# VH-VL binders against q0atu2: the designs that were tried, part 71

Target 1, 119 residues: q0atu2
Amino acid sequence: MLDKKARIRTSREYRNVFEKGKRLSGRFLIIYYVENALDNNRFGFITNKKIGMAVIRNRIKRQLRAIVREYQGQVKNKHDIVLVARAGIGKSSFEGMEKDYIAIMKKAGLFARNANKID

## First folded at step 3 (VH-VL)

Design kd1 (framework fv_ivicentamab_arm2)
Fold by ESMFold2-Fast, scan of step 3:
Structure kd1 (fold): chain C 119 residues (1-119), chain A 120 residues (1-120), chain B 110 residues (1-110)
Amino acid sequence: as target 1 above (119 residues)
Amino acid sequence: EVQLVESGGGLVQPGGSLRLSCAASGFTVSDNYMNWVRQAPGKGLEWVSIIYSGGDTDYASWAKGRFTISRDNSKNTLYLQMNSLRAEDTAVYYCARGTYEDWYSSFDYWGQGTLVTVSS
Amino acid sequence: AYDMTQSPSTLSASVGDRVTITCQASQSIDSWLAWYQQKPGKAPKLLIHKASSLESGVPSRFKGSGSGTEFTLTISSLQPDDFATYYCQQYDSYSGEAYTFGGGTKVEIK
């Protein structure tokens, strides 16, 4: 479970990330990210109806939150990051989503120098 | 290789019903987002409905309650059931495929269209 | 609801002209905009997706640009085959409405 303080919760906060942030696309994920004025990172998750039925979208959201939580300690502090699931994510394995997330975060320069999976 | 062929259009009286079909070949409809788009004579394009790869559906506000999008995966065919037809529903109806690679699908393949005329 | 405003509604041009068509979204759609070409009696043809990505087989004289709320389609040297009606379409599902087309721009012979 991701702590409430680490979640982007309001439409205004999502809009801020989209308007002022940078964008980077992966195979199954797109991230939008911007520095914040807080002492912590915040994450948002978007799974649209084009991915599939509510059951599939809810599964994807749960899996993405689990991935983010596993690697949250590796992310450079003070960023708002929104993950948007691409249409093809429904065909991806958990491992595939995880690898895509790591690759995108490294490309964005958002992972610490020695980013490793920590349980 | 990829083809979409619409059928089922014709003349129908106001208040009547009609079912359109879109036969797909060269790909699987359940792996894509499938759409119906219409165009009244001399007018612009108007989105009608979508069925997502997972089976969820959405409709234009004016189509809700009257039109139903569905598919038969065994026949690889998309359908549009139209009820309570009005004169303003007169249009060419196109079947269109959403692109798999896009974050949100643009329509990369279209059928030839089928004309629906609603009049007495 | 999304409004897609396309201008001009009609444009008169000659072969060899540079033609620009504009599409404005009522709210930000990032780059999730496509351009279509339609000739009389024919189905629409996808020209550009993601605002600027040219489809395979589409001539390089077609160029899309823009992001957010303002987008343009430019034809750098109009050819006889380019006289047609052009439509923009938003497909940004996180902004609400699934799909919305612009009103169309008819490019006519001057």
Scores: ipSAE 0.006, ipTM 0.561, lowest interface PAE 11.4, mean pLDDT 85

Design kd2 (framework fv_ivicentamab_arm2)
Fold by ESMFold2-Fast, scan of step 3:
Structure kd2 (fold): chain C 119 residues (1-119), chain A 120 residues (1-120), chain B 110 residues (1-110)
Amino acid sequence: as target 1 above (119 residues)
Amino acid sequence: EVQLVESGGGLVQPGGSLRLSCAASGFTVSDNYMNWVRQAPGKGLEWVSIIYEGGSTDYASWAKGRFTISRDNSKNTLYLQMNSLRAEDTAVYYCARGTYEDWYSSFDYWGQGTLVTVSS
Amino acid sequence: AYDMTQSPSTLSASVGDRVTITCQASQSIDSWLAWYQQKPGKAPKLLIHKASSLESGVPSRFKGSGSGTEFTLTISSLQPDDFATYYCQQYDSYSGEAYTFGGGTKVEIK
């Protein structure tokens, strides 16, 4: 799983990303992202009630964390990034979420040019 | 659908300990910010502690070192361990859910509360 | 760090009245303020978040306004169901302190 130091954990840290960060929307995901003053990346994950019941939201969070972990080496260092799941994500496959994540991160300029090769 | 039920309150002597529980249904506690808020009889609301989605915690300055917030994900239950209780800790203790909807951390659901009385 | 001063502490009103409750923060909290309603013997209920955003299911007669250090809750035409105690709450954890409630305003029958 992601190390504790690679997780956004407090309300204050999430607010900093939302207030100062940039926003980019994908098919199933929205990301908010901002450069941090640390020597590592941190990730946050948000699923709201509109996605579905707790079982579905928990599955989605688990799958998103797995995707982020898989590609963490391709992300430009020193960023706080929050992933917000959109309502339609409950109908997506794991591969669909992964594809959306890669596309969004590339559009944001946060991925190395060869990110797709590590699929 | 969403329900929070507190338990564990009661009469305790000064210097004693109590553990409060908050059983959640209709949602998963680890997906939310969870809070304890108290209210002394006839007085206003006073925030006690928070546990964030990732497991980090914060406390009111007067609660640090005496109170510990925790959760058990397998039981979907929030806890407040209270040690070294004082007469001024007498209050109804509420658990409250912080919302990820709109990400403003407002407390959108509350339990009915459990009364803690600290008296000789 | 945050002092939340709520006024008045008690307010007497009649059905149909416009009621205004004020909340002052000792330092800027931007718009990170919520309003709650509490009836005797019951848990608080969230009415408004982020100073002015009405919660689902809350009647439109409730309105929040303000930013920075001065905030108001207005009930445009008081109904019998509105006699209760109201609390403001800052949640600007940006400054370290997570949450602070105002002292409450009891709205009672004139």
Scores: ipSAE 0.008, ipTM 0.548, lowest interface PAE 11.7, mean pLDDT 84

Design kd3 (framework fv_ivicentamab_arm2)
Fold by ESMFold2-Fast, scan of step 3:
Parts: C-alpha cells; sequence; structure tokens
Structure kd3 (fold): chain C 119 residues (1-119), chain A 120 residues (1-120), chain B 110 residues (1-110)
C-alpha cells in the first residue's frame, strides 16, 4: 500500500506542483513534478470525466496507485509528482499504464539507481 | 543464497513446444524484473522477454505470438513457454534478474543457462 | 525496434593497450545503454549502465561515453582479465519496449 505520508492531499499542494513544476506527456499519462523541501516523495492522482464513468475513473486511480507503489523505491527522493490520466487511458490495460508510467518517469530523469535495493 | 537455476531445455523437433523454468532462491521473482535472454552457439546475446515486477510483459518482435513469459509466485519460478519452435531458436537460454538499481536493464544475476536444440 | 551496430567485431590487443569499442544506434536512445563483458562458458557481467555509470566492483580503467546514437567503451590500460567479448545493449523505453544487444566485440590477445 502507498503510505498516506506519500500522497498529495491538499489543493494548495496540487497547485504548487502545477504552477512550479515541469510537465511531461506520455501515451496515457501526463506527469507534473517539482522538488519538495521534505525528506520523501509525494504522489497525486487526477482523473477527469472525459475518461469515463466514476467506476472506470476509480479503477484507474487504484491501478495507478498500485503502479506507483510498485516503483516508489526507484523514484528520486524529495519530489512531488502528480499523475494526470489522459482521456484515452480508459482503453488502456494495466500493462499499458505500467509501461507508460515507467517510460515517462525515465524520460523525466526521476528514476534513480538504488544500489541497496537488491530485493 | 541468491540463485537462479534454469531447466527444461533439450532437443525438440521443428514446430514443437518447450517450457523453460527458472527457479529462484534468496529473493522473490514477484519483486523483481525478470528476463529471458538467449545466445545461439557462437553468436551474440539476444533479448527475448521481460516480466515487470507489476506483472506486465514485453517481447522481442520475433517472439510475440510464439513465446509467453510468466511466473508462479507460490513456486518462486519464472517460465518461458515456447511454441512453434524453429531451427533458429536453437540457443542457450538464460534467465536474468533486472535490478532495482537500473530496473530491468541491469542484469545483475544470471542463471547458468539451459540449452535448447531445435532439430529433427 | 532499434538496430545496434557494434564495431569492430574482433580486435587484437596487447596488455597495456588502450582499447575502444563503438556502438551505434539506428536512432537516438539518449543515454539508455549498458555494456556487458562475457567470458567463454559464462553468463555476461554488467560493466556500465546509463552509458557512463560504472557498476560497483568494476575497475576504473573501464569508461563508457556517448549519448544519442554513438557510444564508446574504452579500456584505458588493457589487463589479462579483460580478454573477453563485450556487448552493448539499448534499453530506451520511450521507443517501445524493444531491448537490443549489439553484435559483440571479441577482444583477443595480439
Amino acid sequence: as target 1 above (119 residues)
Amino acid sequence: EVQLVESGGGLVQPGGSLRLSCAASGFTVDDNYMNWVRQAPGKGLEWVSIIYSGGSTDYASWAKGRFTISRDNSKNTLYLQMNSLRAEDTAVYYCARGTYEDWYSSFDYWGQGTLVTVSS
Amino acid sequence: AYDMTQSPSTLSASVGDRVTITCQASQSIDSWLAWYQQKPGKAPKLLIHKASSLESGVPSRFKGSGSGTEFTLTISSLQPDDFATYYCQQYDSYSGEAYTFGGGTKVEIK
């Protein structure tokens, strides 16, 4: 499970990422990201009505959180990162979402080598 | 402690099928990026397939539709199901662990390899 | 799918020589390139990832350089343990999930 401490929760925090952060677009995802002054990473998740019905948007949010949790050890520390689902994500598989996330995080330079993460 | 042991290789006729196994110990396959890489006798390395820690898979273009990578978490074992085998599939097949240090591209631990020979 | 062209296929060298191996991608892969060393009968060993990042325990005489489409592996002062076959590998996830190795360069005794 993604820890509550690792989630962006307030509108002020989301606004900071959108206003000051960098933006990269993938096939199904857009990320906005900025360095924070904390000792950990925080993630936010945005889905809009263009993606589909609430049940689809909630499924996508759960899948994205699972993907983020799986790869959190490879993300450079001290960043606030917001994932925005693009309209086409509703047609994506979990596999497609995972691959797009990996690709965009690498392109952003946010994936780091973690020499002590052998397991 | 940490070990990868491939098995299932052998002689098979063209058009036949084989399933390779890679038994892992000292770590869990579900928490790592697992790969199959092959090497034909006297030839270079050729990447075959990957299964990511989250369960998604990718394949070399020539392997799509013929080969299937999978894992069984309860047995801590990686598999490669190979169908419609051809003479050019003859190779030593390695399973390899992709590290978190350079996720799925830094193959830090390899098995000894298992030889697959496709011949009549 | 990227083509990775590695040259030369074979080179002869003496201990103490400076050896350079080149790897060329058919299109830009940024810095998503690794180098491996393989000795006869053994599985490959990772030397360098992300074009220039030396792996722990790999001697400093090994150096990777380049970005985009042209990359080099340099061994500044060849040692007896360095006679092996070397492979480059691209892992640029943005161009699809194709992972390709170069054809290999066999470094043999002159």
Scores: ipSAE 0.007, ipTM 0.579, lowest interface PAE 10.6, mean pLDDT 83

Design kd4 (framework fv_ivicentamab_arm2)
Fold by ESMFold2-Fast, scan of step 3:
Structure kd4 (fold): chain C 119 residues (1-119), chain A 120 residues (1-120), chain B 110 residues (1-110)
Amino acid sequence: as target 1 above (119 residues)
Amino acid sequence: EVQLVESGGGLVQPGGSLRLSCAASGFTVSDNYMNWVRQAPGKGLEWVSIIYSGGETDYASWAKGRFTISRDNSKNTLYLQMNSLRAEDTAVYYCARGTYEDWYSSFDYWGQGTLVTVSS
Amino acid sequence: AYDMTQSPSTLSASVGDRVTITCQASQSIDSWLAWYQQKPGKAPKLLIHKASSLESGVPSRFKGSGSGTEFTLTISSLQPDDFATYYCQQYDSYSGEAYTFGGGTKVEIK
């Protein structure tokens, strides 16, 4: 699980990432990201109603948090990163979400050197 | 208009090194993911390497340790440093652009290619 | 781990013929497949992305279809300008398998 310091929690903080950050789209995920003035990374998660019912949205959020936690050590420090699930994510496997996350993080330049966990 | 122009190919001895360049115009290389693709004479296309918009790189398994992809944003130019060259590296080398905002997109623009011949 | 197999390797056809080229992935790539056309001495040209999406300026006689592991490129009425080699390419994988091309299909005059 991600502790309080590693989470984007307030609407103001989310708004800052959306307004000032860069955006990259994957097949199941969109990330918005900006360098912060802190000494750590913070992550936010958005699952909108288009994904499905609350039980599905909560499952997706849990799975995304697990993926982020697993690869947390690979992420370059000092970034606020918001993951937005696309409507089609509900039909993806956990492995599919994980591959998409790794791919977009690499494209963004947010993974540190040698940050490969899929063999 | 989008243009990619490769240069730096030529004849090189086995075990030698060569650096290829790809000059881009009409777009910014750092805003895209850029690729090298090769084609041996009379053979098919083979992907070599990618540099993502954020600067991270990946390589075909056979290229790791011998080839290095890089870019110079101030010159808007892509490079491929090739070391420990072998006869099987003889090919036309193309640079190719991935699309602007979609990480999974195919190659929409290609250069004309530059021939690398590895022979004694 | 991705193998891309094209068939046939060569085909002979006449102007006006309907030609079909197939591409098989060793495992599912969803719809992340592109088709390219290459004429002798020239760089490849993107025809179709995401299995079926035609690129701007590409004639409507070219059609891509399929998903998962089986894909086809069809030219409904072959024109003289269409004699070329065609390649499929998967773009569903990263880390040494970011892109894999099929072996190519040469469409030559009968």
Scores: ipSAE 0.008, ipTM 0.606, lowest interface PAE 10.4, mean pLDDT 84

Design kd5 (framework fv_ivicentamab_arm2)
Fold by ESMFold2-Fast, scan of step 3:
Parts: sequence; C-alpha cells; structure tokens
Structure kd5 (fold): chain C 119 residues (1-119), chain A 120 residues (1-120), chain B 110 residues (1-110)
Amino acid sequence: as target 1 above (119 residues)
Amino acid sequence: EVQLVESGGGLVQPGGSLRLSCAASGFTVSDNYMNWVRQAPGKGLEWVSIIYSGGSTDYASWAKGRFTISRDNSKNTLYLQMNSLRAEDTAVYYCARGTYEDYYSSFDYWGQGTLVTVSS
Amino acid sequence: AYDMTQSPSTLSASVGDRVTITCQASQSIDSWLAWYQQKPGKAPKLLIHKASSLESGVPSRFKGSGSGTEFTLTISSLQPDDFATYYCQQYDSYSGEAYTFGGGTKVEIK
C-alpha cells in the first residue's frame, strides 16, 4: 500500500491532472502526469469496466499499486501521476504490467537519476 | 563493498544443460536489476537476460525458451539455467548489476566471468 | 529490436592523441546509452551512463555526447591505460532487446 499522502484522492485532483497534464500511452497503461506544488509525488489509479469483472479490476489495481510502490524512489519528485489501465491489461501478467510501467515512465522522463545513490 | 562472483562454467556436450551461479555480496540482489551478459572468444559483448527488482524477466530473442534467469533471495544469488546448449553458446558469461543512478539500467558492477565451452 | 552500430571497429592511436568513437542506433533511444571499457581478460567497466554522465572515479578525459540516434565517446588525451576495447550499450527498450551492445571498438597502440 502507498502512503495516503502519495495517493490522489479527490475527483478535483484527478481532473487537474487530466486538464493540465501530459499523456503517454504504453501497451497496457496510459499515464497522465503534471508537476505539483507539493514536496512529494501522488498517484492515481483508474480501472474501467472494459477490463473485466470487479475481481479482475481489483487485482489489477492492487498489482499496479505494488509496482508503483516498488519504483516510487526512482520517480522524479513533485508530480501527480494517474495510471489508466487499458482494456487489454486484463490479459497481462504481473511482469507485463511492470515492464510497461517502467517503459512508459522512462519515456515520460519521470524516472529520476541520482535521487538516491547506491554506495 | 560490492562483489559478484560467478561459478558453474565448464565443458559441456552439445544438447546438454548447465546452471551458472552468481553470488552477490555488499548489496541485495532482489533490490536490483540483475543481468547476464556473454562474450564468445574474440567477440563482442552480447546481452543474454535480465531479472528486474520486482521479479519479471526478459531475454534476448535467441535465448528465449532455452535459458532461464532466476534468483534465490535467501542465498543472495543469481542463476542462469542453460538448456539445449549449442557450440555457438561457447562464451565467458558475466553477471552484472544495474546501476541505481540509471534506475538499474546501465551496469555498474560485473563479476569476473565464468567460461562455458560447448564442444563434442 | 534496436540495432547498435559502432565505428570504427579498430583504431590505432598514440599516447596524447584525441580519439573519437561513434555509436549509431537504428531508431531513437533518447539518451539511454552507456559506454564501457574492457581490457584483455577482464570484465567490462562502466565509464558513462545516460549518454554523457561520467561514472564516479572515471577520468575527466572521457566524454560522452549525443542524443537520439548518434552518440560519441571522446578520449581527449589518450593514456597508456586507455588502450582497450570500448562498447556502447542502449537501455531504452525493456522487451526482448532490453539491452543491446555495439560491436566494439578496439583502441590499439600505433
């Protein structure tokens, strides 16, 4: 689970990202992203009913949150980022989602270098 | 101090199998992207496989179906299972760690390599 | 699949020379390119990541430049320790060809 302050919680906040942000599409994911005025990143997750039944959508949402949490330290600070699952994600594996997330975040320029140096 | 030590190389017959190991110290394998890279005698570097920090894997097109990358978190060790070996798989095999400065995408530490010879 | 073409395959140089090696990607990789140095019988050593970012402990005479499809590694004043084979490597793709190396450039003593 992501910390509450790292989650986009209100419809107003989602709308802001959609209206002001940039969009990039991957194979299974679309991200919308915009710089915020905070000292942290916030993530939102959208799974629509075209993906499948509620049990599938809930599984996808849990897996995406796990992926985002795994890589949160590498994400460029001060951004609101919304992940929208595409219809085809329901047939993806966990690894497929992880690869797509990494690829799209790199392409967006959202992965920070030198954020935390190892040894 | 980061160290990677490969083992398991040797002479094997065509069609045979071999498992390589890469023992890591000074860092945690599961927190990094780990790679296998090979180099045939007198030839250039050729990427073989990656295991991402989250556990997903990717392979060079020619390695898919024959080679399997894995890790054992309890032993802090990376593996490469090689099946259906061919003479053209003869190479020094290196394990390499992805650097955090590039969110694990370029290789900052390499092992010494282990030689695999596939010959009749 | 990303093809990485490195040139020249071999170059001869003297101590003090300025040498330049080129790496060309078959399609744009933005700045997701690293340079490695390999000496005979040794594992490769990372010199530069993200096309131009010098790795800690690497001498300032090594410089990487370029973006998109054309990249260069320049050694401004070649030292005896620099006679080695150099490889570029793309890491823009995370599927099938996640990491592709160039063919290498051997820098030999003239």
Scores: ipSAE 0.007, ipTM 0.590, lowest interface PAE 11.5, mean pLDDT 84

Design kd6 (framework fv_ivicentamab_arm2)
Fold by ESMFold2-Fast, scan of step 3:
Structure kd6 (fold): chain C 119 residues (1-119), chain A 120 residues (1-120), chain B 110 residues (1-110)
Amino acid sequence: as target 1 above (119 residues)
Amino acid sequence: EVQLVESGGGLVQPGGSLRLSCAASGFTVSDNYMNWVRQAPGKGLEWVSIIYSGGSTDYASWAKGRFTISRDNSKNTLYLQMNSLRAEDTAVYYCARGTWEDWYSSFDYWGQGTLVTVSS
Amino acid sequence: AYDMTQSPSTLSASVGDRVTITCQASQSIDSWLAWYQQKPGKAPKLLIHKASSLESGVPSRFKGSGSGTEFTLTISSLQPDDFATYYCQQYDSYSGEAYTFGGGTKVEIK
């Protein structure tokens, strides 16, 4: 479970990332990311109706949070990052989502030391 | 200290199967990216497969469908299941740990390798 | 998958020489390149990651440089222990092939 302090929770915070952040697209994921003025990283997750019914969207959101948590210790500090699931993600495996996340974070230059899982 | 020990290599006939093992100590396999890399006699290094810390896998294009990378977290051991072996698969197979230090997965620790010979 | 081309394939040098090995990627890999040293009968050893970041315990005479498609490994004053085969490796993308090695450069005694 990704902790509350590591989540983007308000519509204003999401808008800030979209308006001021950089964008990178993968196969199943789009990330928007911007440096924040906090001591920690925060993550947001968007799974819209184009992905499928609520059961599918909830599964994907849960799986993305698990993936983010797995690699949280490797992400450069002081960033707000929003993951937007693309329409095709509903047909992806957990493994496909994980590989896409790794590739896009590498290309964004967002990985750094501290490759430990966040408890 | 960090140590990787491969085993399971040997002589196998074309079309046969073989499973390689890589026993890790000094770190936890599931917390790292683990790789298989091979080297044919007198030739260069060739990446075979990766398993990411979260369990996702990827393969060299020529290995897809024939080779399967896996791990057993309770035994802290990495595996490579090789099927439909060809003479071209003859090589020393190395187990290698991927590191995230500073950026991305480069291979900071390697085992000594295990020889696979595919011949009749 | 990226093609990784190393040159030269073989290099003859004397102790004390400055040795330069080149690695070319068929398309940009930014700085996602590592260098490895392999001695006969031994496993490879990581020397440099992210094009220019020297690994702990690796002598300072080893230096990596470059970005994009052109990379170099330089040994400023070759020592007897440096006669080995050197490999570059890209790790920019896992799509298709996560890693691709160059063909290697054997540094041998002149």
Scores: ipSAE 0.007, ipTM 0.609, lowest interface PAE 11.0, mean pLDDT 84

Design kd7 (framework fv_ivicentamab_arm2)
Fold by ESMFold2-Fast, scan of step 3:
Structure kd7 (fold): chain C 119 residues (1-119), chain A 120 residues (1-120), chain B 110 residues (1-110)
Amino acid sequence: as target 1 above (119 residues)
Amino acid sequence: EVQLVESGGGLVQPGGSLRLSCAASGFTVSDNYMNWVRQAPGKGLEWVSIIYSGDSTDYASWAKGRFTISRDNSKNTLYLQMNSLRAEDTAVYYCARGTYEDWYSSFDYWGQGTLVTVSS
Amino acid sequence: AYDMTQSPSTLSASVGDRVTITCQASQSIDSWLAWYQQKPGKAPKLLIHKASSLESGVPSRFKGSGSGTEFTLTISSLQPDDFATYYCQQYDSYSGEAYTFGGGTKVEIK
């Protein structure tokens, strides 16, 4: 679960991630990420008004937090990560958002990939 | 202005090792997804390996455990370390770039290729 | 990893002909498909990304279409420079973090 320690809360903390971090774009998500000097990971979430009305943006934020919580144990420790929802995310399914999150985190080097047989 | 130049190919006996290099100019390899793709003589293209901007790597299933992709940011160079080589690894090996902000990455620039021949 | 089936494997054509090459994925890749051109002894060149987006400097006679599982590359009014081998490639990150090429289509002089 995401507790208060795992959240990016201040504009200064968000600015640090944007200024010093790397950027990686997925289909529905953009992540900005940087190593931190803490004992834990912190996550931030940004939804723009172009996504839709407040009720839609709030739903997207809740769904993204749920996805982040589900995969929290697979994320390399000591990172600040900001998820920015792209305009098209409002048309995505929960599964679509989840797959995009997993894919982008793996490409960023922040997730471990399980070894299995590929056809 | 973007250029990729492979080197290090040659003749090697089965069971041997070889390291390929890909020198990049006009962009920074650490900012991009970098790939190795091979092509056996007279055959089609076959993807070998990728290194992502965050240094995570992935491999074709047949390459796992034998091939290692890496990069040296100070030299702006991509590498492919190939171990336990087999006759079926004989191919021209290309390095290819994916763009920084396109994680659904097509390969927009390719090197000229370097020939690896595995034969006794 | 998706199977990518490209057809035909070889076609003979004359300058001025309309040429059609097809590529079929074993499961949906949305529009995450690229087309490459390879001339003998040369590296592949990207022609089209995201199924239909033409690369800068590529002649407008090249057109990509399709989505999901069936894709087409069309060359209207074939030119002498177009005799080459063409490859499709899926790059759908949802497919196990791998890239798969089609078998290639050789466009040769009739």
Scores: ipSAE 0.007, ipTM 0.590, lowest interface PAE 11.0, mean pLDDT 84

Design kd8 (framework fv_ivicentamab_arm2)
Fold by ESMFold2-Fast, scan of step 3:
Structure kd8 (fold): chain C 119 residues (1-119), chain A 120 residues (1-120), chain B 110 residues (1-110)
Amino acid sequence: as target 1 above (119 residues)
Amino acid sequence: EVQLVESGGGLVQPGGSLRLSCAASGFTVSDYYMNWVRQAPGKGLEWVSIIYSGGSTDYASWAKGRFTISRDNSKNTLYLQMNSLRAEDTAVYYCARGTYEDWYSSFDYWGQGTLVTVSS
Amino acid sequence: AYDMTQSPSTLSASVGDRVTITCQASQSIDSWLAWYQQKPGKAPKLLIHKASSLESGVPSRFKGSGSGTEFTLTISSLQPDDFATYYCQQYDSYSGEAYTFGGGTKVEIK
């Protein structure tokens, strides 16, 4: 579960990311992202009707939040990031969505690779 | 206290133009999603246009190319420029404030409306 | 494209009656639906947002319910002040027709 401080909550904040942010497309996801003036990252999630019925959209939204939470420690600080699910994401497995998220975040330069090979 | 006051409505001939104003008080228009909604006599509500807090705009498909929404932050006023008016544009035009709780939000405050009549 | 259908278009009721107004979306809008009340010659007033969340100052006799494609507005004990036209409105769209209103339901004195 993402902490409340890590969520984009208002229409105003979503609009700021879309208007001023950069866009990058993956297989199942599009991200919009912009640097913020806060001490933390914030995430937003959009699942539209092209994905399917409400039960499918709600499942996808929950799965995306779980993926984001798992990898939140790997994301560069001070960014507002909105994930938009593409048509077809409903046909993906959880693992497929997870892999697409990692790939797109790395491509955007928002995701750090392993810090070291030895603990 | 929040208040929205529309003005600029009147009688205009088909093909004519008209500019509506919506003066806001008690809040700053640039902090909200501002909308125009119309209602033809005896008919239901129909969304016309939105200007987002960041300044981007969207329109109903039938309004694109003919209507332009804008705002003047120094006057705290919302505008709707209407061109190439048709008889079917006859309606009371309301300005309405969208809350920013969601990506698109419900309208918590409305003006009194201004009547636009398109007739020869 | 979203179509919002309200039923009935008109209903006659007496003070104290329980009235139910239905709103149907042509495809799922989750819970992104608002209800408005409009009296003759007046601007609409927001009653309920997000399908079931009552606005501050709105009497508790008003109740919204539903999700997905079918929604209801219920007035548990109709008062004289409640004779008005009621509109539902979807706000689930993120582009192209951001808002769609239902056709309205006029609640008239019997």
Scores: ipSAE 0.008, ipTM 0.542, lowest interface PAE 14.2, mean pLDDT 83

Design kk1 (framework fv_ivicentamab_arm2)
Fold by ESMFold2-Fast, scan of step 3:
Structure kk1 (fold): chain C 119 residues (1-119), chain A 119 residues (1-119), chain B 110 residues (1-110)
Amino acid sequence: as target 1 above (119 residues)
Amino acid sequence: EVQLVESGGGLVQPGGSLRLSCAASGFTVSDNYMNWVRQAPGKGLEWVSIIYSGGSTDYASWAKGRFTISRDNSKNTLYLQMNSLRAEDTAVYYCARDTGEWSYYFDLWGQGTLVTVSS
Amino acid sequence: AYDMTQSPSTLSASVGDRVTITCQASQSIDSWLAWYQQKPGKAPKLLIHKASSLESGVPSRFKGSGSGTEFTLTISSLQPDDFATYYCQQYDSYSGEAYTFGGGTKVEIK
């Protein structure tokens, strides 16, 4: 689960990402992303009715949040990122969604690398 | 103390199967990208497969369809199932941890386990 | 696809020598390169990441440099412990060939 400060919460915040951000499409996901003036990343999630019934949309949203949570330490800081599920995502496996997320974030240049000390 | 210990190597006939294990201590396998890297006798290092922290997998093109990487989180152990083995698969197989920040280089290696494919 | 070419394949040197190993990428990998040391019968050990960032516990006589397509590992005053095989590895995030290794350079006693 993502911390509250790591979530895009308001319509105004989503609109800012859509209007000012870059767009990149994957197999099952579209991301919109823009640099923010905060100390952290924020994520938004859009699953619309073309994906399927509410139970399917809610499952997809939970799985996407889990994927984002898993890889949040890899994401380049100070970005607002909105994940939009494409119609075909309802037929994807969890693994398929995870791979698509990794691929699209790499392509967007949003995955960061940091130096670590080894004891 | 963090360490990786491989086991399961041995002599196998061409066309045979073998499963390698890699037991992790001092850290959690599922929090990292885990890899198999091999080295034929007297030759260089060759990447084989990865399992991402979320559970998705990828393979070298020559390994697809023959090798399967997996993990058992309850045992904190990484596996490589190798099928349809060929003489050119003869190598020391290392499990290796991608750094705790998913940087695609290896900060921790096991001691390796030798797989010999010979009739 | 990234090809990583390492030269020389073997290098004979004496204790106290300066040795230089070169790694060339077939296309730019920025600074996303690691260097490993492998002693006979042992697993590789990470020496350097991000082309020039020395790992904790690695002696300062090891130095990595370069960016783009040309990289070097220099050992400024070779010690007995340094006779080993050295490998470079690219980890550019967009390669599709993540974890591509060079062919290795064996540093042996003259």
Scores: ipSAE 0.007, ipTM 0.614, lowest interface PAE 10.1, mean pLDDT 86

